VH-VL binders against p73163. Designs and how they scored, part 27

Target 1, 246 residues: p73163
Amino acid sequence: MTVDIKTTLVTIPNQNLQIAGYLAEPVAVGQYPVVIVIQEIFGVNSHIRDVTERVAKEGYVAIAPAIYQRQAPGFEEGYTPEGIEAGRKLKDQTSSAEILSDLEATIAYAQTLPNVKPEEVGLIGFCFGGWIVYLGASLPTVKATASFYGAGIPHWAPGTAEPPITYTDKIQGTLYAFFGLEDTSIPMADTEQIEQALTKYQVNHKIFRYPGADHGFFCDQRASYNAEAAADAWQKVKQLFQTELK
Key: E = the ipSAE of ESMFold2; O = the ipSAE of OpenDDE; V2 = 0.75 times the mean of E and O plus 0.25 times the DockQ between their complexes.

## First folded at step 14 (VH-VL; framework fv_reozalimab_arm2)

Design q3 (at its last look DockQ between E and O 0.96; V2 from the best seeds 0.76)
Fold by ESMFold2, look of step 15:
Structure q3 (fold): chain C 246 residues (1-246), chain A 123 residues (1-123), chain B 110 residues (1-110)
Amino acid sequence: as target 1 above (246 residues)
Amino acid sequence: QVQLVQSGAEVKKPGSSVKVSCKASGGTFSSYYINWVRQAPGQGLEWMGGIIPIFGTANYAQKFQGRVTITADKSTSTAYMELSSLRSEDTAVYYCARDKTDFWSGYSGMDVWGQGTTVTVSS
Amino acid sequence: QSVLTQPPSASGTPGQRVTISCSGSSSNIGSDTVNWYQQLPGTAPKLLIYDNNQRPSGVPDRFSGSKSGTSASLAISGLQSEDEADYYCAAWDDSLSGYVFGGGIKLTVL
């Protein structure tokens, strides 16, 4: 059962940086866990705003910070080849340290909100955001993480940083990872490496692999959308957050 | 080992349209930038546009905007280019070409080319 | 005229080193990687250099690429008669939102 929500454009301070954010929250009086929603390579676009609202309708305070605030304030793109290349270039200009700092700033901002349970933090992210939330799961305040088709988790990071898989020993919360079996950007071996790392460090986890689903299968605004996989994955996300965020 | 195989040569009248197919085999297709490049007799290479099949939206060089449509069918690993309102100046060899790397890694240059499709426009 | 500028022709003798230039702008070569193609008569282009200076498997090491600012070059060491071909530079252009090619250069081996 979904709830009524309101949306607000907010500013998340992080030292000298003012990070644009999209906030969606239940209108009913209450204390709600917070879920941080992390963009793909395209900025906080219509798809990410829709996901943020969808999370809030399940009874959470949902907030999507602009990951590209340092590189390109206001960046927002669709799914044309030029939009893809522009977003990909910005991805390569990011820093793992700055991403973690911006996630911490977003958590701290959410904790100032009167309707937020300060110790109940979840993450959800897609593509580049799937990569980011795996890294962000290493933050000790994070209780639940949903990582969708995160490319490069075992072997890629911007600059000289270590890939997110090397942070697996720091994950204290529960992590669900979602992959399409047709996704050639994320070979089966990568998903197996992720599963092995999570098992090795005794992280509570589940890995979901969807036959017939390609990269971006959750996004209903582009050709790779797979309604059956998206619906099943969403049910698993709801179960994760209901179990781990109280 | 990916190969791109294009449809056969076409002879067309001015004002008509042509649709060229490009089928991938022996490799990956859906996450790669699939480009269309043409070459008129005695001339250089000219980029027309391209598509990444998992996203499904094409882009086009300004010169061809409004006359060219590029599509892809992920289930058959086939890209298509349709050029309308043909003129004699459109007589050329039309190539499809796949970028070396997928969208995550960027556009690095086209390493796999189809054999080319000759389109002749004559009245 | 082509977005990337190449001289129309070049020549050399067997065994020599030849350098082929390509000039662009901050929106293409200055911001994006350069790639180079060889085209033999009657054939499809073949990728020689990607990511400014990397060779695909099977391309001899006597072909090398470089870029500086908004300009790029392809060098061919130990020139051979079979190197006689057309050569194109290319790059993604951020402002035009697509690939751009040089006009091509016909290399003649004397």
Scores: ipSAE 0.759, ipTM 0.897, lowest interface PAE 1.3, mean pLDDT 94
Fold by OpenDDE, look of step 14:
Structure q3 (fold): chain C 246 residues (1-246), chain A 123 residues (1-123), chain B 110 residues (1-110)
Amino acid sequence: as target 1 above (246 residues)
Amino acid sequence: QVQLVQSGAEVKKPGSSVKVSCKASGGTFSSYYINWVRQAPGQGLEWMGGIIPIFGTANYAQKFQGRVTITADKSTSTAYMELSSLRSEDTAVYYCARDKTDFWSGYSGMDVWGQGTTVTVSS
Amino acid sequence: QSVLTQPPSASGTPGQRVTISCSGSSSNIGSDTVNWYQQLPGTAPKLLIYDNNQRPSGVPDRFSGSKSGTSASLAISGLQSEDEADYYCAAWDDSLSGYVFGGGIKLTVL
């Protein structure tokens, strides 16, 4: 069962920065949990907008902030070699502190919306966004996190910052992580390390590993799409958000 | 050890098409940029385009835009290059080549090359 | 006509140091790393230098690369007869969204 939604472009204030956002929300008057949708390296592109709308159709206020606002306002790319190069370069220009700041600003903005339950905040992210939402899960306002094929969570961060796994002890909400077993960018050892950290710090979590699925298996706009894994993962996401946010 | 093995030599008439295959073995295929580079007799190297198989969308040199199609099959670890509307000046050795690093690390050069496929275009 | 510019030929005697130049622009060498290829007669190119100055396994330390601004250079010390080959510089070009090659240089060992 889905609901009718409307979409708008918004501006999220973060000090002197104005972050562009894609907002999807139910048309019906009410109070809804909010889900922050975090992009891949390709900006808030058609796939991210689609996911944002899909989340909203499940009865949430969904918002996708432009993570690359500082580096490249309006950045949007497709899944091409040149798009990858551009997006990767921008990724490397980010910082954990700025990313967290942007997440907080996005959450704060969402909490001012009249149709939002301010205490019910979820995150969902893909690829670089999967990395971001794991980091973001450490924010005290976050109750539920869905991380899709977040690479580098145990060992990578831009600049001299610590990787997201070092923030695991700060996670208070529930975290679902989704991995494709054919994903060579995320070896099994990384997923195990993540699981161990979550277990060690008693974070409520589930790790889903999909045989035959590669990196980006949830995205139906590129060759790595795996319909079966994507469908299952989506059900798990809905269950997560239903349980933790509604 | 990673190696690329290409299909055999081709003799084609002007106006026809040629499709060259490049099969990877001994290493990761899907997350690496696969390039196609050709070399006409006595001439230099010319980049034609490339593809990262997990994404499936290729990019091309402007010179070949609309005339070349690069694809990849992850299940067989094989990349393809099809060149249409062949001309005599398309006579060359065509190489596939894999980048040294995966797409997460950037485009740092091609460290594994196929043996080359000779394509001869003559009336 | 190549996007990167190389001299067409160079020569040296055994034991000599030879330098091969490669000139580009801000959209390629100026913004991306340079790689060098060696091509022996009748063979596929071989990666000789990557990331401006890194050598793949098996490449002798006689070969070295450098980059400055929009130019790159390959240096061959202790020139040997087997070094006679064609050498190409290459880089990713941001404006063209693809790799570009130099025209290649024929190195003759006298």
Scores: ipSAE 0.813, ipTM 0.909, lowest interface PAE 0.6, mean pLDDT 96
ESMFold2, look of step 14: ipSAE 0.677; ipTM 0.867
ESMFold2 (binder alone), look of step 14: mean pLDDT 92; pTM 0.944
ESMFold2 (binder alone), look of step 15: mean pLDDT 92; pTM 0.944
OpenDDE, look of step 15: ipSAE 0.635; ipTM 0.855

Design q4 (at its last look DockQ between E and O 0.89; V2 from the best seeds 0.75)
Fold by OpenDDE, look of step 14:
Structure q4 (fold): chain C 246 residues (1-246), chain A 123 residues (1-123), chain B 110 residues (1-110)
Amino acid sequence: as target 1 above (246 residues)
Amino acid sequence: QVQLVQSGAEVKKPGSSVKVSCKASGGTFSSYYINWVRQAPGQGLEWMGGIIPIFGTANYAQKFQGRVTITADKSTSTAYMELSSLRSEDTAVYYCARDKTDFWSGYSGMDVWGQGTTVTVSS
Amino acid sequence: QSVLTQPPSASGTPGQRVTISCSGSSSNIGSDYVNWYQQLPGTAPKLLIYDNNQRPSGVPDRFSGSKSGTSASLAISGLQSEDEADYYCAAWDDSLSGVVFGGGIKLTVL
């Protein structure tokens, strides 16, 4: 059961920065939880917009901020070698502090919307966004997080910052993480380390590992798409958000 | 040890198409750039295009845009390069080559090369 | 007509130090790593230097790479007869969204 939605381009203020955002929300008057949708390295592209709309159709206000606003306003790429190279370079130019700031600004913006339940905030992110939302899960406003194939969570951060796993003790909400077992960019050891950290700090969590699924298995716009894993993962996401945000 | 094994030599008529295969073994395939590079007799190396199999979309040198198609089959760890509308100047040795690092690490050169496939175009 | 420019030929005597140049632009050498390939007659190219100055396993330390601005250089110290080969520089080009090669240089050991 889905609801009718509308989409708009918005501007999210963050001090002197104006972050472009893609907003999807139910048409019907009401109060809805908000879900922040975080991009891959390819910007707020058609896949991210599609996911944002899908989230909204489940009865949420969904918003996708441009994570690369500082580095490359309007950045959007496809799943090509050139897109990967461009997106990867931009990723390396980000900072954890700026990313967190942008998340906070996005949440704050969403909380000003008349149809939003300001206390009900969720995150969902893919690839680099999976990494981002794990980091973002440490924000006190976040109640639910869905992290899809976030690479480098245990050991990587741009610059000299600590990796997201070091923030695990700050996570107050529930976190679901989704991994493909054929994903060579995220070895089993990394997923185990994440699970161990979540357990250690008593974070409510579930780890889903899909045999036969590769990196990006949720994205139906590239060769690594795995329909079965994606469908299951989506059900788990809906359950997460239903339980924690509604 | 990672190795790339290419299909055998081809002799083609002008106007026809050729499809060369490149099978990877002994290592990871799907997350690495697979490049195609050709070399005409007595000439230098010329990059044609490349693909990262998990993404499935290739990029091409402008010179070959519209005439070359690069694909990959993850299940068989095989990359393909098809060149159409062949002409005599397409006579060359065609190489597939894998990048040293996966796409997360960026382009770091091609450290594994196929043995090359000779394609001869003659009337 | 190669995007990267190399001299067509170079020569040296055994034991000599030889330097091979590669000239590019801000969209390739200026912004991306330079790689070098060695090609012996009748063989596939071999990665000789990657990321400007890194050597793959098995490459002798008498081979070294450097980069400055939009130019790169391959240095071969203690030149040996087996070093006679073609050498190519390469880099990713941001404007072309692909790999570009130098024209190659034929190194002769006299």
Scores: ipSAE 0.693, ipTM 0.866, lowest interface PAE 0.7, mean pLDDT 96
Fold by ESMFold2, look of step 14:
Structure q4 (fold): chain C 246 residues (1-246), chain A 123 residues (1-123), chain B 110 residues (1-110)
Amino acid sequence: as target 1 above (246 residues)
Amino acid sequence: QVQLVQSGAEVKKPGSSVKVSCKASGGTFSSYYINWVRQAPGQGLEWMGGIIPIFGTANYAQKFQGRVTITADKSTSTAYMELSSLRSEDTAVYYCARDKTDFWSGYSGMDVWGQGTTVTVSS
Amino acid sequence: QSVLTQPPSASGTPGQRVTISCSGSSSNIGSDYVNWYQQLPGTAPKLLIYDNNQRPSGVPDRFSGSKSGTSASLAISGLQSEDEADYYCAAWDDSLSGVVFGGGIKLTVL
């Protein structure tokens, strides 16, 4: 029940910065909610482009902004140890203020598109992107957030910034978080802290924990792919967006 | 407490191959950089390559490119290093070693080492 | 020929302070953390210093590390006979996309 889509490379203005973006949108005439798709540490690579297209095929305008635009325009890597280290260094250089500013710019850009419902904004992100979309859920325009295996949400931020969990009281939309139980980069205690914070501040939320799944279980381009967990998580993402984005 | 246990010593003929295993127990494995380091008799340490099991793609020192294959099996917490086209200069002790921190935190020192596997190449 | 340069040997007497050096380049020590390993004869290497100057649990505080520019140093204060070993520096190298070791330095306690 997927729809036909088209893809475009776009430029998202943010003051003096021109952020590269990967846009996927339904071909059929209409107005569609917007979903922003956020990269892992590897840039907007083939996996993130595939996810962006997959979201669009469900009836959304999907856009993936290049989070590393300031530090490394055009950065894109695969899953080799050197690609991982290069991407990790860029992650550590990316500030929370820059992330929030770039997300706001991406929302604003999407709202200029004629086929976009301006009040219907969703987020989905993976690993570093899971961290980013948790932070981005604090933006008041965001109605739905799918955060996949976001490491460090309770206790890590680049530089001296506060970690994303401290923004939980600002979340107005619904947030689904997805974790693998074998993911040692995200201890069980971290997932419990996240759940406690979401409950404390009365955020509509669900936490999904997958037995047998490790970090990166949604990516079918690497060894950690877990088909059963990925399929279930995708059904939950579709349910979230159908419920919260009209 | 993580331990790395390697397969036993091997004696090989020139031109053959050897596959050394490295099994992790008592701790985390799949998100860590697992390195292979060798040491010829009386010589220093030489990095051969490594892998992070959740990603499944290895990298290699240029010297060994084309002769070494490094793999991992997440289900058994085991890494493997296979060296082909063996020659007498490949006689060495081969170590596996786990990086102290996972991929999210970045590469650090190797704090857990296997006991070493002696490979002797002779005819 | 190792990528990181260490002198081949050093010596000291018990109680002395010894400093051993490691020289690299901007692609390794200049941009990445330096780690140090101790290797006793017939044993696997042991992590002695990580991330330039951090000491793992169980390593005596008389061992310390430092880094300046493209060079690193390991200092051993209050030298003891059990410190007689080979010492290696190591770092990630961005241009080679992998770990590089120094050639090792044999420390003799006289």
Scores: ipSAE 0.712, ipTM 0.881, lowest interface PAE 1.5, mean pLDDT 93
ESMFold2 (binder alone), look of step 14: mean pLDDT 91; pTM 0.939

## First folded at step 15 (VH-VL; framework fv_reozalimab_arm2)

Design t1 (at its last look DockQ between E and O 0.87; V2 from the best seeds 0.78)
Fold by ESMFold2, look of step 15:
Parts: structure tokens; C-alpha cells; sequence
Structure t1 (fold): chain C 246 residues (1-246), chain A 123 residues (1-123), chain B 110 residues (1-110)
């Protein structure tokens, strides 16, 4: 069911910036849709590399750009309190406009690859990456988005930017959002506000809420891992990408 | 409103260990930085370490590295601090304290404190 | 030696304004939020100021905080006898990877 993959460290140009990227792709000759995998607050760490490989094993070209390339090239952390604070500070230093530009550059780079189907772009992201992919779903080339436990989508943005929920009217693809019911960093009211916005602007969407799951329930490298929720969410991600990325 | 309730006072011999519990009730626990702070008689506050339960990995002040273990049980909303190889200088009140904001917003200061646990080390 | 430096004591009379200082470095006060704690005798510390200058609910507005560069100040206006306590500044320190406290200031209301 899964395919053999190879992995490569790549450089994604964006004007004067050279963005580090982790690329995973099927070994077999073919044309595959691209899925961009977006980091948490910790950089492209071992968990994000594992997810990138897992997506590629399902028959996609998967690429994880270093969102912090402007702030801290090479930044990578684990799940200690000091790693969390360092990553949180970098998150607050980002710019929504620069994130969108770097996503566009990543899409453009992927489209230069000979084994990538043109115009078949998906996004998946976790925590801060869940926030980013909601924002990135506003890009017209994005057909499928899986947003995992994105905090602050209705009410937070770095600097003076508007939160990602204000971009909901621009979303043309299908968006699945995944939340844990025990996740206090994302109150139920926030998830309801997101659902209301998606419905109001007629976005094709589904919202999945998992009893007993907390923030980070998909990551099997930390205490909040919830195997049952993670397995169900993964099946929904596979269905989303199979349906929308042809 | 969140409350932190700690285990009771303990008298310990030098060389032994103590494990203090800190149970959260009436509010949110797992996404917050749960800190341990001690205060020896007549002295100031001293940070020992902390944990954010959803991540499960603790950090420690260098002074206590190797002697302190901080853990959390999300299912019971309880944090634990164990200090080993006790010395008379470890006689103190030990507090647990929750940061005001969750990890997403940063470390903003500790707004909820336990009542304190007195640990006396004497032979 | 505490990482953050506070004078060991201060005093004032009822009604007076008192300013309590705290000195740190670029790795703590210079780059992270400052918070202040009040500790009455025999009690746990109480958060008095967070995020440099914000007051939790229930803290009177006569308490105020500020910071400039690597130093911070707590001001208490309209000093009252119940303000007699120990006061601690604190911040996260990036280089030590943890919270740091000042040594505490014993405030005496005469």
C-alpha cells in the first residue's frame, strides 16, 4: 500500500532568500501531486521529517520548508520547555506576508520537479503549522488542506496582521480541520467560529473533534500522543488527498 | 478558577529522597508550564524546574540537575517533583506554580501557586 | 547570588510612593517579560505584575510595573501597612533556560 521513497535536503529560492527544505518522494518513476508539510514551532525536526516521509509513502511528493529561515536558519528543537520558548519567540517574529510568499516559492519550486503533477497542491500542518496552512489555503493553487490543532486561527497573528480566519473567503479548495477536545489552547468556541466562517463562505470542509485528545495528539514523540485519534485523523487525511489531488 | 493542592509536610533523613505532589483542580493544567520553586528558611525564591504536561519533558535549573525529577500525570492533573540525595540545605518550603498563560503565548509569570510543602531534612 | 539584582530592603510611610528596582541582563529582562511577586509572611507568593506592566484581577491599581533595557521597576503609590512584604522580580532567562528570581526586597511600612 505504501511505496519506497527517497529523501533529499533541498534549497528553495525566494528572491534573495534560500529556504532550506526537506524533500521526500517516491522512488518509482511517475507524476505525483505535491503536499507541503508545515512545521510546528520547533522547525523541521524529526517529527516533521517523519510526517513528510509518511506523506510521500502514500504516493505524493512531500516537502517541508523551514518556516524560520529568515529568523534562525537551521533552527530545530525538541519538546523541552526551553525548546518550546525558543520556538514560540520565533513564531511571534514571523510575518504572515512572508509566510505566504515562502509557501508560493515552495509551490513554485515543487513545480520545477519532473515527477510533480502540475497544479495538484496539498497542505498539511500541525500546531503553528495548522495555523499556517489555514492561511495558506487562501492561495488559489491549493486544492486540499489538512490543518491540525492550529491555535489562534480566529484571533492571533504576528505583529499587526489579521488572523487567518479573515482569509476564509479566499479559500477555493477543500479544508479539513482536526482538533482535540481536551486541547485548552484551542477553546471549543474557537473551533465553532472556524466552522461558522467556513460555512459562511461556502468552503468545502469538515471539522473533526476528538474526545480525549489534547494538543499535539498526532505526534508520537510526546506525551499528548493519542494513537486512536491519530489513526482516525490520518485516514481522513488520506481520503482528503485522494479525493482532491488527482 | 484553577487551584493547586500539594501533598503534606515531610521529615526526611539526609541521603533519602522526597516526592511532592501537586494536583490541579477547577481548571486547565496540561498545556501550561508547571514550575517548582523552593524557599529555604529566611531566604529567597529559587526556581528548580518545570514541565508542560502535553509535551512530557521537564527542564531543570543547573543546580538541581541530576538530583531532581519532575513528572506529570495528565489523567489525574497531577505534577510531581522528586529530590534525591537530600542534605540539610534542602530544608525548605517547596511550591508548585502554574504559569499564567499556556505555551502558545509564552511564559508570563506564575499566577497560581500551591500552598507549599515543608520538607525538613534532619538526622 | 541571585541572577536578578534587587536591593535587600526598602521602607516608606503610609501614603508615600515607593519604587523598587530590579536589574538583569539581555538574556532575561532585556528579552523576556518581567513579572513581580508579593509574598506576605508565612504565605505563598502572589503574582502582582505580569508581562512587564499588567495587573492580574484583584491587584490594586496603585501597583504598577515598567521596564527599560535590562532593568525593571515596581512602583507602589499610596503605600499602606498591608503592603509590608517581600517583593521579587522574575523573568525567563534564555541563556540559563529557565526562570530566574531576584533576591527579594523586604519592604517595611513605618
Amino acid sequence: as target 1 above (246 residues)
Amino acid sequence: QVQLVQSGAEVKKPGSSVKVSCKASGGTFSSYYINWVRQAPGQGLEWMGGIIPIFGTANYAQKFQGRVTITADKSTSTAYMELSSLRSEDTAVYYCARDKTDFWSGYSGMDVWGQGTTVTVSS
Amino acid sequence: QSVLTQPPSASGTPGQRVTISCSGSSSNIGSDYVNWYQQLPGTAPKLLIYDNNQRPSGVPDRFSGSKSGTSASLAISGLQSEDEADYYCAAWDDSLSGYVFGGGIKLTVL
Scores: ipSAE 0.727, ipTM 0.887, lowest interface PAE 1.5, mean pLDDT 94
Fold by OpenDDE, look of step 15:
Structure t1 (fold): chain C 246 residues (1-246), chain A 123 residues (1-123), chain B 110 residues (1-110)
Amino acid sequence: as target 1 above (246 residues)
Amino acid sequence: QVQLVQSGAEVKKPGSSVKVSCKASGGTFSSYYINWVRQAPGQGLEWMGGIIPIFGTANYAQKFQGRVTITADKSTSTAYMELSSLRSEDTAVYYCARDKTDFWSGYSGMDVWGQGTTVTVSS
Amino acid sequence: QSVLTQPPSASGTPGQRVTISCSGSSSNIGSDYVNWYQQLPGTAPKLLIYDNNQRPSGVPDRFSGSKSGTSASLAISGLQSEDEADYYCAAWDDSLSGYVFGGGIKLTVL
C-alpha cells in the first residue's frame, strides 16, 4: 500500500554550504525511517524526484540532496549528450570527502525532522549515486543501502582518494547492489569483486544481476529502461528497507 | 575490430528527405557516442549531431536543428540520420563516426568511421 | 566560418618538419581535448591524434600533437609523400554542445 505524500524544497546546512534538497514525506502524522536518495550525474532531476516520491509513498521520509551543490548550484540535466558531458565533468570535480560530508549533513538534517526515526537511515543511489551510496554505506548511521549500477566502486574515485570498495570493512548495515548484465560500464569482474569484498568482511548483502538490462535500467526516462528488471529491483528495495528500517 | 557500415548512395529531389543508416559490428555500440559528420564537395568536415544509444536522445548542431533527426536501434546496433527539406547545398558525403571512448570517459574524438554515404540533391 | 581556425594550406619537402596550427576559444580547445584527423584523397577521415597528444594504434610517432591555451598544433616530422592530405582539428564545444571542426588544411608534399 502506498501513502499520501507531500513534497518540499529544503536547505541542508553543511558548514558554510547550503545544500538544496528535495524532500518527500508521508502526510500522515507519525515517525518514519529516512531514506537518502542520491542522484545520477544529472542532478536532482525529474527521475530522482520521482524516485524520492516513490520511496516516500512506501512510508518513508525521503530526501534527495544536490550532490553538485558546490560545483553547480541548481544543476539539473536530462539524458542527453549535453547533459552527460556536463554531469560527467561535474562528477570529476567532486571529492569523496566532500560527498561523505554532504551525506552526513543530509542525514543530520533528516534526523532533526519531527517525523523521522533518527536511528533508521537508509541510502539509495543510481549510477554515480550508486557509487556514492556504496561509499556512504560505511557511515555508522546507515542501516540499509541500495546501490543501482554503481560504476567504478572497485577502482575509481575522484582525485587521489581510494575507491569505495576499500571502505567495505566499515559497512555495518545491509547492502543490496543491482547490476545490468548488458552494462558495459560495469564489467562482471567488478560486480564479482564487490561481492567478494562484501563476503570477505561479512557484510549482509545481496547482489542482483539482471540479464538483458543495461546501465540505467531502473530509469523509465531513457532508452535503457528495463521494466521487468526495474520492477523486480524495486521489490527488492522495498524488502530491504522493510527488513532493515523499522 | 569495430566497423561502421553505412547505407548506399542516395539521389534526392529538393524538398524530399533522406535517411542514412550506420550499422556497427565487432564492438560495443550502445554506450558510445555516434556522430554524424558531412562533407560537401571540396569542403571541410561539418558536425551535424550525435547520439548515445543507451540514452536515446540526440543532440544537433544548431544549423540542422529542426531538420535533422538522429536515432539509434540498440537491438540492431544501427544509428540513423534523417535529413528533411533537402536542398542542393545538402549534397555531400555523410559519415557516421563512433567516439573512441564510451560516454563515461567523455568525448575524445572519433576513431571509427563509416565509409560515407553520398547524398546528391538535384532537381 | 569554421569555429576552429586553421590555415588553408601548408607545404613541405620530404624529410621536413611541418607544423599545422588550430585556433579556438575557451569553450572548445580551452576546455576540452583536441583531436586531429587525417583525410587522404577520396577516403574517410582517420583519427590521427586524440586527447591533445595521444596517438591511436598504427599512427607513427612522427605525428605529434600539442595544446596550449586555446590553440593546438599538429607537428609532422620526417614528412613523407603519403602525408599529403587534408588535416582537421576538432574539439567538443561546451557552449555549442557538440563537436566543432577546423576548416581543414591541405598539406602538400613537394
Scores: ipSAE 0.761, ipTM 0.891, lowest interface PAE 0.7, mean pLDDT 96
ESMFold2 (binder alone), look of step 15: mean pLDDT 91; pTM 0.940

